# VHH binders against C-glycoside deglycosidase alpha subunit (carB): the designs that were tried, part 20

Target 1, 368 residues: C-glycoside deglycosidase alpha subunit (carB), of Microbacterium trichothecenolyticum (Aureobacterium trichothecenolyticum) (a0a0m2h8p8)
Amino acid sequence: MTALGTPIQGVTLYSFTRAFHGREYDLEGLIRKTAADGFGPGLEIIGFSSFRGFPAIDDAYAGWFRDLIDEVGLVTTSLAVNADIGIHRDRLLNQDELIEYMTLQIKAAAKLGFPIARVQISIEPDSMEALAPIAEAHGVTLALEVHADQYASHPRILALRDRYEKVGSPFLGFTMDWGATVSGFAPSLIEAYRRRGASEELLGQVVDLWNTYYEQGPPADQADHGQRFGSFIGLAARHGRPDLGIDFGINGTGLFGPARVDDWRTIAPWIKHVHGKFFGIDENGEEPSVPVRDLVKLLVENGYNGAISSEYEGWHWNYWQSPFDIISDEQAVQRSAAEAAGSRMITDLAEARTQLGAWLPNTEGAHA

## First folded at step 5 (VHH)

Design n3 (from b12 with T99S D103P Y109E; framework vhh_7nfr_2)
Fold by ESMFold2-Fast, scan of step 5:
Structure n3 (fold): chain B 368 residues (1-368), chain A 123 residues (1-123)
Amino acid sequence: as target 1 above (368 residues)
Amino acid sequence: QVQLQESGGGLVQPGGSLRLSCAASGFTFSDYYMSWVRQAPGEGREWVSSISSSGSYTYYADSVKGRFTIARDNVKNTLYLLMDSLKSDDTAVYYCAKSYEYPSWGLPEFDYWGQGTQVTVSS
């Protein structure tokens, strides 16, 4: 791309999973608070956790939802959908059944006014190809999420990219998840382990082990990934803390991906949506474990005009801070980074609607 | 009361397949990592697989990777373990566990809530 991108500011409600499931807010209340706090204009919602009976959405409910979004001054961006093959108790879904299940979710996204469906990482190239004409018919772009333990240059992701190129559908692409390109073990999680009685020696060795893997880059194959996971478990056990082992492994290999920012260049033209994943803001106003500034610069330089949905995932362990306080801080880093790259983030609703409509494929009739 | 009810075990031939289910109740299922843990006769408990609260992240022990698939249905509050290419070493009682309890500071604690389901791989 020759022109600099102007990404749209947004948020995913996944950031507020704790508040939502803790019943501090129902869906309407959370949408209204998100708008009032200035986290928009872009809004991503998780289908399975937010809409009762999903993917069955009746017309009256869809109308109510569209009216609410319009009233509060947001624009719907991505609906997170499921690729769960275990939905039936007595059997696995075959490809035709998976396509049918995905079709119901694509229809739900269109009905609710979402121009993008975030597809889970487990879907195969043949299924994405089969879904392309369905996506086009309903005006919904399918954006398969690239997150840890996968990354942009992962063989599976490159196979998907090559299939997208062959199919030539503008309705197929990726959701870029910044968790795939983490540059440090999250200090907020280290603090959480400290509060659980982990020794400073153990904490230092967890950080050192993750840094060793970061220097080596992503695991070469499934066996290497398993060895890395096991090494975190072994580290905890050697310190007499086997209770911490699986958590070290889960976060160290599945949440904190060691790929470099530049790795995203392998699929940059197919990025349709972004999860601006982050875990905290430090005393310097920066994200200490996610290279937000470099990631935004890459998007700007590659002409990205889609939305960045800020995704706070520190809520799993950082009980002492409100997600409502830290989203604004992370979004300020994004705006600063875009400006430093010679561009800007779009925060105006009308401008965001116009640009998103031009950025995504022609969906004439799908959302009207 | 928190309950996890495992089912789907049985006797199967080597190379066969089984699907285990875990019906969850008494807690907000979609808030928690869920795990499968197994215990062979006379052995300690071995972690098999975990799935994140959203279902977006899955993790496997080296011994089962490429053969087992963990999945969840947050609408039905059900966890699954899809077991393919079973071998005699997979013989164990399989337990469903609530493993990551937010806001529990990042530690998955295995609360074994049921009797488990017996898987026997034998000719």
Scores: ipSAE 0.000, ipTM 0.316, lowest interface PAE 11.5, mean pLDDT 85

Design n4 (from b12 with S54K Y102S D103S S104E Y109D; framework vhh_7nfr_2)
Fold by ESMFold2-Fast, scan of step 5:
Structure n4 (fold): chain B 368 residues (1-368), chain A 123 residues (1-123)
Amino acid sequence: as target 1 above (368 residues)
Amino acid sequence: QVQLQESGGGLVQPGGSLRLSCAASGFTFSDYYMSWVRQAPGEGREWVSSISSKGSYTYYADSVKGRFTIARDNVKNTLYLLMDSLKSDDTAVYYCAKTYESSEWGLPDFDYWGQGTQVTVSS
């Protein structure tokens, strides 16, 4: 009996990491180009790599940033924050220090106008519970990212879900990363390996090996994960290409998650934001390795009204497809899938602002 | 072209010490977080340690904390791992890794690996 969701179209600037670090665009330039290219209205930014002095954000800069976002016709969705416990060279942060560090980042998100903070996968349930009242006080939802080699029904993720249920805070949830539920080894990466001189026999066996693991589902435990990783390294070595072994292992076990789309139903009510992960677009305008249509259908059927931030991560190897050329193709697949499910993607700025504000906490909050 | 070349591995007795080096080229070494990752036979990839771009911040897995020290020399474009009080469980191939995050604050996510150097702790 859940009403169909109307997810908001968006993008994460992480898609443009190569252009940003290559100094083709500064932050303002990327924001303006993203708006001009029609990738909005939703905008996700990585806080610690995009804002100088993060998480220290002065009032004048925050005002300038919010004015820029308004000028270009975007709405801020998620700020990627750091759960790093090693910010001091001589020691790790204890829980109280981590809570203090996270509190500074939550304040930065609120000041910059982001209703959601994407929290890294390493944070513990006790820390998420301790942060819930702080998140609420600042009007920022904490959304822990679920990405490969973890997945929705992973014991760690279910433990977090169970803690969220006990706490009962609407300010705790997950960022759904589509890389956890990949349906094929990315053809763009196979092409990258081909361009690096890998034989067709080796490439076929890499695909076959990943498909074998996909049929088996996620690894049973860390030992099984290790065996899978080692099997990719061994495959490369047997073909006289040990230089490719680690790359096969990392991507085959850590980037291309073999969990099934339906696995997301275990945490669907707690999904607050989505990384629309993808690695390339084929000649038919489809993503051949990520089941975008099934993922969008699941979100629509579960009443998801948050943003989907398209996240092109093929930039690590897919040099021949610019993210500026292919994000619109992935977003077209998302819109088509939502329509096929009896709903639609929100692409109108005013409607996106209204829905995001009504569904998610106010970024400025009201202090009691 | 990004290149990472590890060295310094070998056979040592339990309680011994080794110093691993990673020579980096093809990118602005001083702008990136650098990491050490290991893989033991029949086990998965295990993150060991990371160091921020300027060396101000260091991070360690619980299994190596107090025994290993990560360091870098940005003039020489070299990453180091100083390993003290080695245990049989430290037996693995050790890889140098560059992250795709250039932030001083980011946790390591890896976009490039070296060829690895074998560490064997046995008596």
Scores: ipSAE 0.000, ipTM 0.255, lowest interface PAE 13.2, mean pLDDT 84

Design n5 (from b12 with E101I Y102S L107I; framework vhh_7nfr_2)
Fold by ESMFold2-Fast, scan of step 5:
Structure n5 (fold): chain B 368 residues (1-368), chain A 123 residues (1-123)
Amino acid sequence: as target 1 above (368 residues)
Amino acid sequence: QVQLQESGGGLVQPGGSLRLSCAASGFTFSDYYMSWVRQAPGEGREWVSSISSSGSYTYYADSVKGRFTIARDNVKNTLYLLMDSLKSDDTAVYYCAKTYISDSWGIPYFDYWGQGTQVTVSS
């Protein structure tokens, strides 16, 4: 298994979701391209979308995969795994079945050489406690992802943290997703809405509404969250643009989380992996919507010694297609524009990594 | 704890109709978007339809637009999918999902808590 002794930069293959859905690359092709383009050394892969038959991994295939990673000079950082996505069509998993299902995924992570498994947010504290000795036995840390609409001080996240403290296992923790602590509505998404015919008045009001929620902080409870989500949809409807409503709601409450950077201090000691989310790079070479400097400073000040995996999220608004690749004829004719946007994504990813690197400690000559 | 229980599936001939129901408990149903997602044998998941918390806004995949209608009853905490003019391509397990805002898997993220209900369209 690959050990991470110093902070490193990496990338999550989630950044290349369009390439997978467009069938431009298979897994080997994406891994080789990622290494060739200089986006390593760290590599995060999504288990169910990348490995046929996951979580059943053949020994020969695992050996081939580990050899490939070594050949291209990358290091596996995190494997994204699922808590429960309806693996039984006729019933729900009970506690023992959930533990067994998660155990298979932990074993797959170990077999493939991943030191960390990114766990989805739906898993309960009792399950994480039960999985701790299994995680330890296989040398795989379980890192539950904290992303919008959740945040570090969310009651559910604090309940998990308190259980982690009680259990005392170094194999339990969190994956920090920077989307939970966004400082502004992404200008690249405002431009995407403008391209979809949204008026300047509507665009200004979307930004103003998000800024209002940013000033108020995270929603007080699920009802408040639902009200905020509905308010973005209502805004679009009032401007005669109900076609934009769900996008405003999803992005305004789920992609651009209004929690402040310091909120992460509540769980900083348990951060095992980081999704360095970004949405676009401006003319000054910076991500204007994510407080990258302050987030990196917080991690460094708290002794974080893991990987920061850059995650490009801007590909979502380069297409008018559904999240499951259901596209109309109108959306299909935009594929050539999406291909051009893919080239910009590679440039933006390189610039985002440069910005992040400027705020990391100068470790030249300090690597052991 | 969140519970979603789907029902109403079954075997139907092409051109037939079915009404799916989803009984929700363990959360404030009226505060959330709700969705239907399906998975056909050997295929990936396909988003079918979503409905706003109030029921005022509905969204449909192109493959079902004009044939399916999503509805909700916030008093009864129940979500519905009315399926007309069913095709063999509609054969799938249908899941009721509380809409969870995006994560690293994509936008929107759906919490697939229900066990699903099988719809088979065959002559």
Scores: ipSAE 0.000, ipTM 0.230, lowest interface PAE 12.3, mean pLDDT 78

Design n6 (framework vhh_7nfr_2)
Fold by ESMFold2-Fast, scan of step 5:
Structure n6 (fold): chain B 368 residues (1-368), chain A 122 residues (1-122)
Amino acid sequence: as target 1 above (368 residues)
Amino acid sequence: QVQLQESGGGLVQPGGSLRLSCAASGFTFSDYYMSWVRQAPGEGREWVSSISSSGSYTYYADSVKGRFTIARDNVKNTLYLLMDSLKSDDTAVYYCAKTYEDSWGLPYFDYWGQGTQVTVSS
């Protein structure tokens, strides 16, 4: 039978977007702070937002970056890359142009030392198939993000899974984003709405509306999704707060996915990386909206030996708390959950490097 | 410093087309949903369209469905609104909006400058 997984502790710098763009830290400073605060050893970075001139990466700069990572005692896990077909004002990219654009980003990931590229959800099965030999040639695993409003059993995700099975490449898989399986409206966002003057009646109705959709499960189709989005806008308007309508719609349908934890079993063998998305830690030391303990248990039971990149996304609305104060609390929940499942999280750099190299189909790491 | 600079508006006849652009700087454009919001003379602000950070999901107000297309270029940090079959009722100042508050605590929809005026008139 399958051995229990030992996921690697990590973080994505996306958690610190506000600090980075607020000029509190440059990239080097943020990497050093991440290492010093113990959020590693795994490190995910967003390519476009972090590296000047991305995806064009100078070899000397890449060498400097790899040296910095080694100096601070981290291991690079995933580079978040773009699959935006709308990059030209006058037209959309065709498949060949998208393949070329993705190839440049795969090369950037390889130069910077990232064994995984997180691919955006818009990329089609044909494109993933075409990219498989390119990914293999550069030793970079392509992990398409399963993000709300999509979910593991979504028809599009299942079509990608079926193509991965047909292709048989170990360089194709998914990034599991925990935002697809949210079990409650984030209390930190309710507090943010309260601070923006929303009435308690309106706040209760937002929570009630989201809970209604949670009980119904994911939307049946694009029209159902649109109706749900519109219902949040209408709720805000009925309370004289049309200024909150888009926020309610985006968070209620695009950020807080109503799929269940067990839904991930449909694609578990293809999970190459995890975004440990979360929105807050309560006074009991728990994440009240994301079922972290059940998600970690599922990963452990399915033999997951990759990294979990903690992704604090509450920074979008929580201006009263530093993201540096909350990551360690969430990571403690992950470690506790892994132990409760009969395993553990890897937090040691040498262990993390050895396991990641054995877990991913990297030519140099696979022969460890 | 967060900036959103709209352009591409102008005078156009009913049934015509316009392409609006919004150049974004001072934040990680690819991390945010982006929206177009319009305000006609004497009216409140009306949401027009939104696009997810990746561009995979687009949402439209019923008044513009089938006529407008929202798109984004995460390499150039630019948001677009392609407007076809324009009607007199589309006359408004169009603002692009970052959907979440920025790192400086600016309002929920950041409007940088005066927007871009679209006038549909014969």
Scores: ipSAE 0.000, ipTM 0.299, lowest interface PAE 11.2, mean pLDDT 84

Design n7 (framework vhh_7nfr_2)
Fold by ESMFold2-Fast, scan of step 5:
Formats: C-alpha cells, structure tokens, sequence
Structure n7 (fold): chain B 368 residues (1-368), chain A 120 residues (1-120)
C-alpha cells in the first residue's frame, strides 16, 4: 500500500504568455504578480522565451534571479528547455551536437536554481540515456513531456520508459501533461469559434466528432492519427469554413488528447513534474473538458509529492477573460480533489521546499 | 529565432503553374506540421494545405484538391507548394506557416508572404 501523495501547488508562467509577450509584464513583474496572487509556491518558467541570451546565463543575472525568487517567496520547479535540432539554417544537429546543446541548457537550469528541466517530446531514448550522467553531475532531473498527440501508453513513451528502467537513473523521468487526457472538446474554444462566426450545426458536429474519437481511444498508429486530423479539416470544409480546418485538426488531435486518466498508471513511478493543463472554468467552478479531479486523485493515490504547475492554455482563444482570474479557480479544484482523495495540496513555501528536495534525487538545484 | 522565407510567386495566366518554396530556420523543421495559408485581396486568411512532419500525410482545401501538391524536404528545411491549373480565385498572398507548439489554434510564425496573381 503506497502512502498518499501531497502534491505541491504551482503555476507555469506559460499561462501568462499573452500578458508577457504583449508587454503588460516583464519577467520580474510577472514573477511578483504570480507570488502576490497566491499561485505559488511552485514556479515553472520557459527558458527560451523568458531569459535573454538563454542558455547563456551569467553569474550576476543568475544571482539576481535567485534573490528575486527568495524575496517573493516562491520555489523554482521546472525550466522548460528546447530539444530543437534545427538551430542552424543549413543543417540539423548530429547526436554529439544535440548532447552539447542540451548540456548548456542543463547547466543554465542548475545555475538558475531549477531542479527539473522539462525536455521536449521529440528527444530519443538514446539521447536521454546519454544525458543521464550529465543530468546527475549538475543535479537536474530531466523530465520528458508527455502531451497530446502522445499519451502514457503510446509506443514511443513506453520505449522511453523501458530505457529509463534499463538505465536505472533517478534523473530521468516524465512531465505529465493533462492535455493528453481530455474528456471533452473545450467549451471555451467552442465559444471562440462561435465568436468567429461558426454555425451551431458546425460547432455541434466538431464536438460530436471529438466525442466519437474519445470513445474509440487514442489512434492506433500514424495512419489513424492522420485520418482523424483529416476528418476535422473535411468537416470544416463541408460547412464552407475551410479557414477553421487546420484549427479543428490541431486542437482535436494535438491539444485535446482522448486517452483515459488510468493510462497514466503505466508511467506513474517516473512522473517528476506535472503540467496542470486546462482551458476554462465554467459557472459551477469546474473544468468541463479536463478531468482535474480524477487526475489529482491518481497522483495522490500514486504517492506523487512533486509539483503541479497549473498551465492555462485557454489564453490562445479567450480574449474576454484574464488568465490571472482563472488560475485560482482551477487551483481550488485541485485542492478540493486532493482533499476528497484523503490528502491535500501543499501551499506553504517552507513545506514545499522541504518536500521537493526529498522528492527529487538532488537538492542542489532546488530553492537555496 | 524562427524564420520562414517564402519565394516563387508571380504573375501567371489562368491554367498556368507556379512552385512556391519556403526556407525554414531556427527550429527542428522535421518535427512540425507545416502549412500554406493564403489571403486574397480584401478577405481573411484561408487555409490551403498542410503536411505532416514526416511528409506521409497531406491535406488540402477542397478548392485546391487535385490542382495543388504540398511537399517538404526535411534535409533542406524547405516546404513546397506546387500549383497547377491556376484560377483567378487563387490570387492571394501565400504564407508559409508553423504551429505554435503541438495543438495550439494559431500560427505564431508566418513568413513575409509571396504574391500570386492569376490574370490575363
């Protein structure tokens, strides 16, 4: 019998991308507002979009950043890093160059005080194996993100899991992204399509098509995935709205993953961090498309003591509501769900720091 | 920095052909779906075609299906649109587009566009 987990409350600044890129807030301002609004204590930041010159971080800047985090009462959790092999205009990176590129980002994470680096889904098992001793040397856990159109029991993810088991490194794992296990087409996006002039008939058929795929479960292979993507495009075209076709396809197959909550049990022991992805809160204070309560229950039942970084992605289409108003409502659902499962979310800074340091294999990258 | 540079547009007679190219840099081209989107004079953006990361799956708007072919060269980081049997209604600025992460509903990186004019 596993002891119940006590996940740490947190947020990813990715939730506020529109405010940040719209220059409403700079990085310091956004960190201060996040702390003041009570979204912490856990904080995830995206490296390439947030830190000038990333992954080249000088000592003075890193010191300033760590001092700011201490001042506002947050703890750094995950730094989102890039595995892009196309950084040169005329060629792709070879394996040695990729390892070198990833090593620079791991060093940046360590320097900034992040105990976890979120690695993009495109990285291969051989590369993760090669990075394990580098991750250990720098005290940074590598957590490869599992998001739609992939899922926990996807052949690629299971191949990574099997390699992790063979390697035996505690510095290799996964970032669980709740977008892989969606239970309905997001009503907030349906409303955005309505505001773009889509007919109620078309909107109903988009929902019905996604529900059909949800009942069937994840696509069997790449051909099935391609057929599903094409079916959303064809639906839009048949209604005289080819301008919506790619949007339906990308969201229906790439953002709203039809895997079931229990699918996460296949990799639960390797989950090091969680993206609490969500798309809206309804008039009842619930997330109507992401099964937040069941996902939190699964984490609690599997002894998860890491952070859940709430990740609001509805900002891409929801122009009528502030992301700062919606995060606290979703976090209340998480706290309620943990309590219903016989546990709780950690919201106290000192307790969060202590537990995160015990949860991860090295505490050097944790808040100092 | 993500960069997309279109080329190959021009003036062509109805029934003619053009080949558009898009040179991509600053990201792993082979990991992303790539698309062609057009904007006709005085109109909104219209999706034209998409190609999967591997090139195994291609999708076309009904208005261009059977006339246009989307292709990619993952070694050269180049996206192509081969346009045959061009019609006056194909007149538009054509944009190469990449999605912002998987599953996001907008394109955060667009090229400068290349003008295609089909007229006598």
Amino acid sequence: as target 1 above (368 residues)
Amino acid sequence: QVQLQESGGGLVQPGGSLRLSCAASGFTFSDYYMSWVRQAPGEGREWVSSISSSGSYTYYADSVKGRFTIARDNVKNTLYLLMDSLKSDDTAVYYCAKTYEWGLPYFDYWGQGTQVTVSS
Scores: ipSAE 0.010, ipTM 0.364, lowest interface PAE 9.8, mean pLDDT 85

Design n8 (framework vhh_7nfr_2)
Fold by ESMFold2-Fast, scan of step 5:
Structure n8 (fold): chain B 368 residues (1-368), chain A 120 residues (1-120)
Amino acid sequence: as target 1 above (368 residues)
Amino acid sequence: QVQLQESGGGLVQPGGSLRLSCAASGFTFSDYYMSWVRQAPGEGREWVSSISSRGSYTYYADSVKGRFTIARDNVKNTLYLLMDSLKSDDTAVYYCAKDYSGWGLPFDYWGQGTQVTVSS
C-alpha cells in the first residue's frame, strides 16, 4: 500500500519554442508570461537553447536568474541538458569527454537552482553509473527521458533500470514522457494535413493505419519499426501525395508512441520528473490523443510527488492556435484527473517548494 | 555497417548561412532517400528535408521552405543541406538519416549529428 501522490503543476518552456525562437519573447519575457498566465509553479527550461554560452554560466547571471524566478513566484524543476557527442566538427566525444561535458551541465543546473537534469535517451548505462557520484556531489538528480520511439518496457530502458538498481543511487531515474503512450493520432495534426490539401480518404487511412499499429503494440525491433515507417510512405504515395509520406512516417512512428499506460509500471519507482506531452485540446476540454486521465491516475496511485511539466508539442504543425491559450486547458484536465483519483495537483508555490525538496534526494547546500 | 558522418555546423548569427555535409558509407547511397532531421535539446526530432535517390524530388518542412536547400552527390556519397537566412528557431543538432526511423543508435540509422547554434 503506497500513499497517493500529489503531483506538482508545472510547464516546460519547450511549449513556447515558436514564440521564443521567433523572438516574440526572450527568456525573461517567457518566464514572466508563464508565471502571469498561471502555468506554474513548476518550471522546466531547456539549457542549450535558453542560456547563451551554455553550459558556461557565470555567477552574476545565475544570481540574476534565481532572483527573477523568486520575483515571479516559480520553482525551477528540470533543466534539459544536451548529450550530443557530435559537439566537435571533426570527431565524436569518447566516454571520458562525455562525462566531462555532462559534469559541466550538472554544475550549470546546480548553479541555476535546478534540482533535476533531464538527460537524453542516448546515454548508456555505464555513463549514468559514472555520473551518479557527480550528480550527488552537486545535488542534481539525473532523469533520463523515456520518449517515443522507446517506452518503459523497452529492453534498453529495462537495462538502465537494472543498472540503477545495482548502483542504488537515489540521484538516478527517469523523466516520463507521455508521448510514449499515445492512444490516438492527434486530430490537430490531421487538421494540419487537411490544410495542406490531403483528401479525407487519405486522412482516414492514416488514422486507420496508426490504429492498426496501436492494436499491435510497440514495434518488435528496428526492422519492424522501419516497415511501419515505410507503410506510411507507401500510403501517401498511393494517394498521389509522396510529399506527405516521410511526415506521416516520422509522426506516426516517432512521435505517437503506441505503448499502453500500464507499461509505465515497469519503471514507476524511478520516475523523478514528467513531461506532460500533449498535442491539442478538443471542444469538450479533453486531450483526444493522450490518455491524460489514466496517466495522472497511474502517477497518483504510485505515490508520485514530483512535478508534471506540461509540454505542448502541437506547435510543430498548429500555426492557427497560440500555445498560451491551451496549456491552462490541459492543466485543468490534469487537476480533474488527480481529483478523480482521490488526490490533487499542487498549485501553491510554498507547498510545491516544500514537497519537491522532500521528494528529491537530500541536497544540503543546494536550492530546491 | 551503415555509417553517416555530418559536418559543417557551428555558431552563426541570425541571417547567416551554413552548409551541412553528410558523408555516407556502408550501403548503396544512390538507392535510398536521404533526410535531414534536427533535434533541439529536450525536444522531439523534427523532420527538415528529404531528397529522392536520384535527386529528382525534394521535400521540405514548412518552417524551412524557401530558406533551406537539400542536395546530394551520388558520386561522392554525400548529402548536403544549404541553410540560408538562419534564425534562432534553427538552433539544433542536425542529423543525416537513411530511411529515417528514429530507432537504434545514431550510427545505425543516422550519424552523430552536427550542432548548429544561431545566436550572436
Scores: ipSAE 0.000, ipTM 0.198, lowest interface PAE 13.7, mean pLDDT 84

Design n9 (from b12 with T99G Y100F G106S Y109A; framework vhh_7nfr_2)
Fold by ESMFold2-Fast, scan of step 5:
Order: structure tokens, then C-alpha cells, then sequence
Structure n9 (fold): chain B 368 residues (1-368), chain A 123 residues (1-123)
């Protein structure tokens, strides 16, 4: 039936947040190292975290950035854009304010050469509809991120999908984040808790509690989510470790989403970009908590020709492994999974550029 | 290179007023959001206020809302912060910043921050 997809290998610089924040690397240094280490050809950058003064980008800076990307042999995929950070801390922007702010970020994406803007989940269907003609005018596809504690079949996500279908714009879609479909509590985080003095009994019960919720599937509503969060806090308190309670709750309900891989089929035709989120690689070269092989198989079977931006998020707790050492291992799992599905990952720059241009709604004369 | 030069700080009594200015050069000022960020001794940076490129939209931290007014003069390439009803908690170095994202990492090739101007609210 449908031709098998050939996803493009890539990475998001979010994987290197610790190194960048610690000033071990500036932006140029991270881009050069990413290219040299073979994590490309696809490159995603978090706009508000990486470009000081974002979304204001100087013409000279944009030119320098595009020249650097060309020099190192990468292709820009997605620019992660912001909804309301630092603007109104106590409320969301009204629609006119949001349109102005998003327009500046779409212009920044176009100026820097990014064909996709990852928009945050707080953006409502009416706003996505209003942004569609602006996205088209600038040649930038808007891909709203689906991540835990939400999931593909979540009512909010389905409402967005239904609006996308009604609008019919090829410039509207989703960024698939694999953190919504986790199959186990990350062993690297269990090890981090062990290093913080948590008992083996407590650690076993955290894993058991999360597995119970995984068997039940996503929370039915906000009250169920709150109860699950509170249950992790209560577990820590019962073991005399209330200092770990909020961390257990945040990670157990907000980072490790218990939705099943097949849930992504509800929005698969609208997936424009993928965050290949992962939390560690074991001694066998596998990701023990994220079902990478099944997720790649689903993308291949659904004809996905966009990029997968490997996103290492274990840096929040795993101080004993470099993200630069383990991204290659995760990408090897992706390549192996695509091959097992009868396809392959694209790792060649020229092939990646050609396919991305054919897959996204690129029009000649899109603004830079 | 982007250059931002703050002025107008000083010592003022609680309940007093100050007007801070930021002279901008090295970029097309009227194309960019501009922000004020402050840092009190021993504390992290706190975003204070931002203004859109046209001046049509202004944004304020809750701690200063109703007391501070951000403004700009695109003809003079100057950003302003008008500070009324000053409190001891407003004591900080105030920085002018190009754009409005204050938690972004520094890019060594581009300095988007001014030198700062000290505001001390004390008797």
C-alpha cells in the first residue's frame, strides 16, 4: 500500500543543554561538534535558549549562521519556538499579542533557514488557524509538540487535528515527542536516585508504581493525573524521603508518558517532525525505557519522510555519561529499527536536503 | 556589534521615582523587541519588562506591574524604564537587553546586554 518512509537522521541541541549552559561550548562550538560527531545531517535548535535576544536576529548574524550550517554539512530542520516565556507569567497572551509574538518567531525561523517551527502545546486551535497564512507566507511549517503528560489521542490534541483537517493547510501539523510513549521507568534515573541515597526497597516500589500506571494507560482526566502525582509523593514520604517526592511525581507523570506506541496512529498523517527523546543506553546498546524500535517502525510504516531529532533528556540527572557519547548509540538503534522495518534512515546531506524539500510544502521564493 | 548603554540609575528614597534610559546602536532598533532585566546582590536575574518593536505591546513582571512603565523612542534609538513608587526590593543593577528572552545563553560573538546601571532604594 503506502510507500515506506525513510526518516532523516538528526539531533536537537537541547541534548547538550548542560554543556551549553555551563559554557563548555558556545553555539558555534556545539554545531561544529555535532557535525564532527556525525549526529546530523538534521539539526534542530531551541530558539529562545540558543540565540540571545531571540526572536530578534540580526541580518549579519543570520547570514553567519546559514554560512556555518553550509560549511559544516548540516541541514536545519526545526526551530523550537516559545509561546509565552517571559511575557505574561500569570496568563497566556491574547490572540493579537500571540499572533504578533509568533509572527516574529516565524520570521526568525525563515531568516535562519529553518523550514519548521516547533510550537508549544499551549497554543489553541483558533491561534493555529490564524497563524497558517503567516506560516505559508514565510515558508515555515508549524509543528505543535505532543509530549507527556499529553498524548496523540488526548482530547486537546484531537481538537487540534480536527482543526488542521478543516483548515487544510500543509503548514500545520505536529512534532511527535517519544516521551509521551515510554514503556518503562528510566534505569538511569533509578541509578541517580540510588546515588542520592534512596533504598533499594523504595526504588523497586517507584518502578512498580509506574508500571501499574503504564498497565492502566494515560490518566482519564486532570483529577486522575493529580492522584497519580500525589501517589509518588506519598510513596517517598512513607520511606522517610519526602525530599524525593516531587521529583518522583514530576518524572513519573510528566516525563514518562504511559501511552502506547499505537496511539500515535491517531495523528500520524500530520506528523511533520519528531523528537527522538531518550534517557539512556544500556550495555547492550539499547534504550531500556523508550520503545525506539517500535516507534521507528510506526513512522516507517506510515511513510514518514521527515527528520527525527534525537533528544537526550537524561542530562537532567545522568552526570556520569556524556550526551556526546550516547547519542550515536541511540541513533544506531534508530537505523537498525528502520532497516528491520524494510527501510533505512537517511544520513547523507544531499539526500536529506532533497527529501526534506519534497516532503515539506516548500515553495520557490520562500522568505529567508 | 550591538551596543547598549544604560543611564539614569542612582540612590533614591522609598516611594521615589527614577527614569532609566538605554541608548542603542549597531542594529536597526525599530525592528526589535527590547527588555529590561535586573539583578539584585546575591540573587539571580529577574526579567522586569519588555516592549514590542512598534511599542504597541508592553509586558511587565508582577513585582513591578502598575509601578513601572516601559517606553521607546524609535527616532532616537532609546529605550526607557519609568519607575514609580520604588521599594527597597527594587534595588538592583538594571540591564537593557536586545530582545526579550533573558535566560538565553550568552553567544560570545554577540553581546546583547549593556553594562548595567545601579539603582539603590534606601533612606
Amino acid sequence: as target 1 above (368 residues)
Amino acid sequence: QVQLQESGGGLVQPGGSLRLSCAASGFTFSDYYMSWVRQAPGEGREWVSSISSSGSYTYYADSVKGRFTIARDNVKNTLYLLMDSLKSDDTAVYYCAKGFEYDSWSLPAFDYWGQGTQVTVSS
Scores: ipSAE 0.000, ipTM 0.171, lowest interface PAE 13.4, mean pLDDT 84

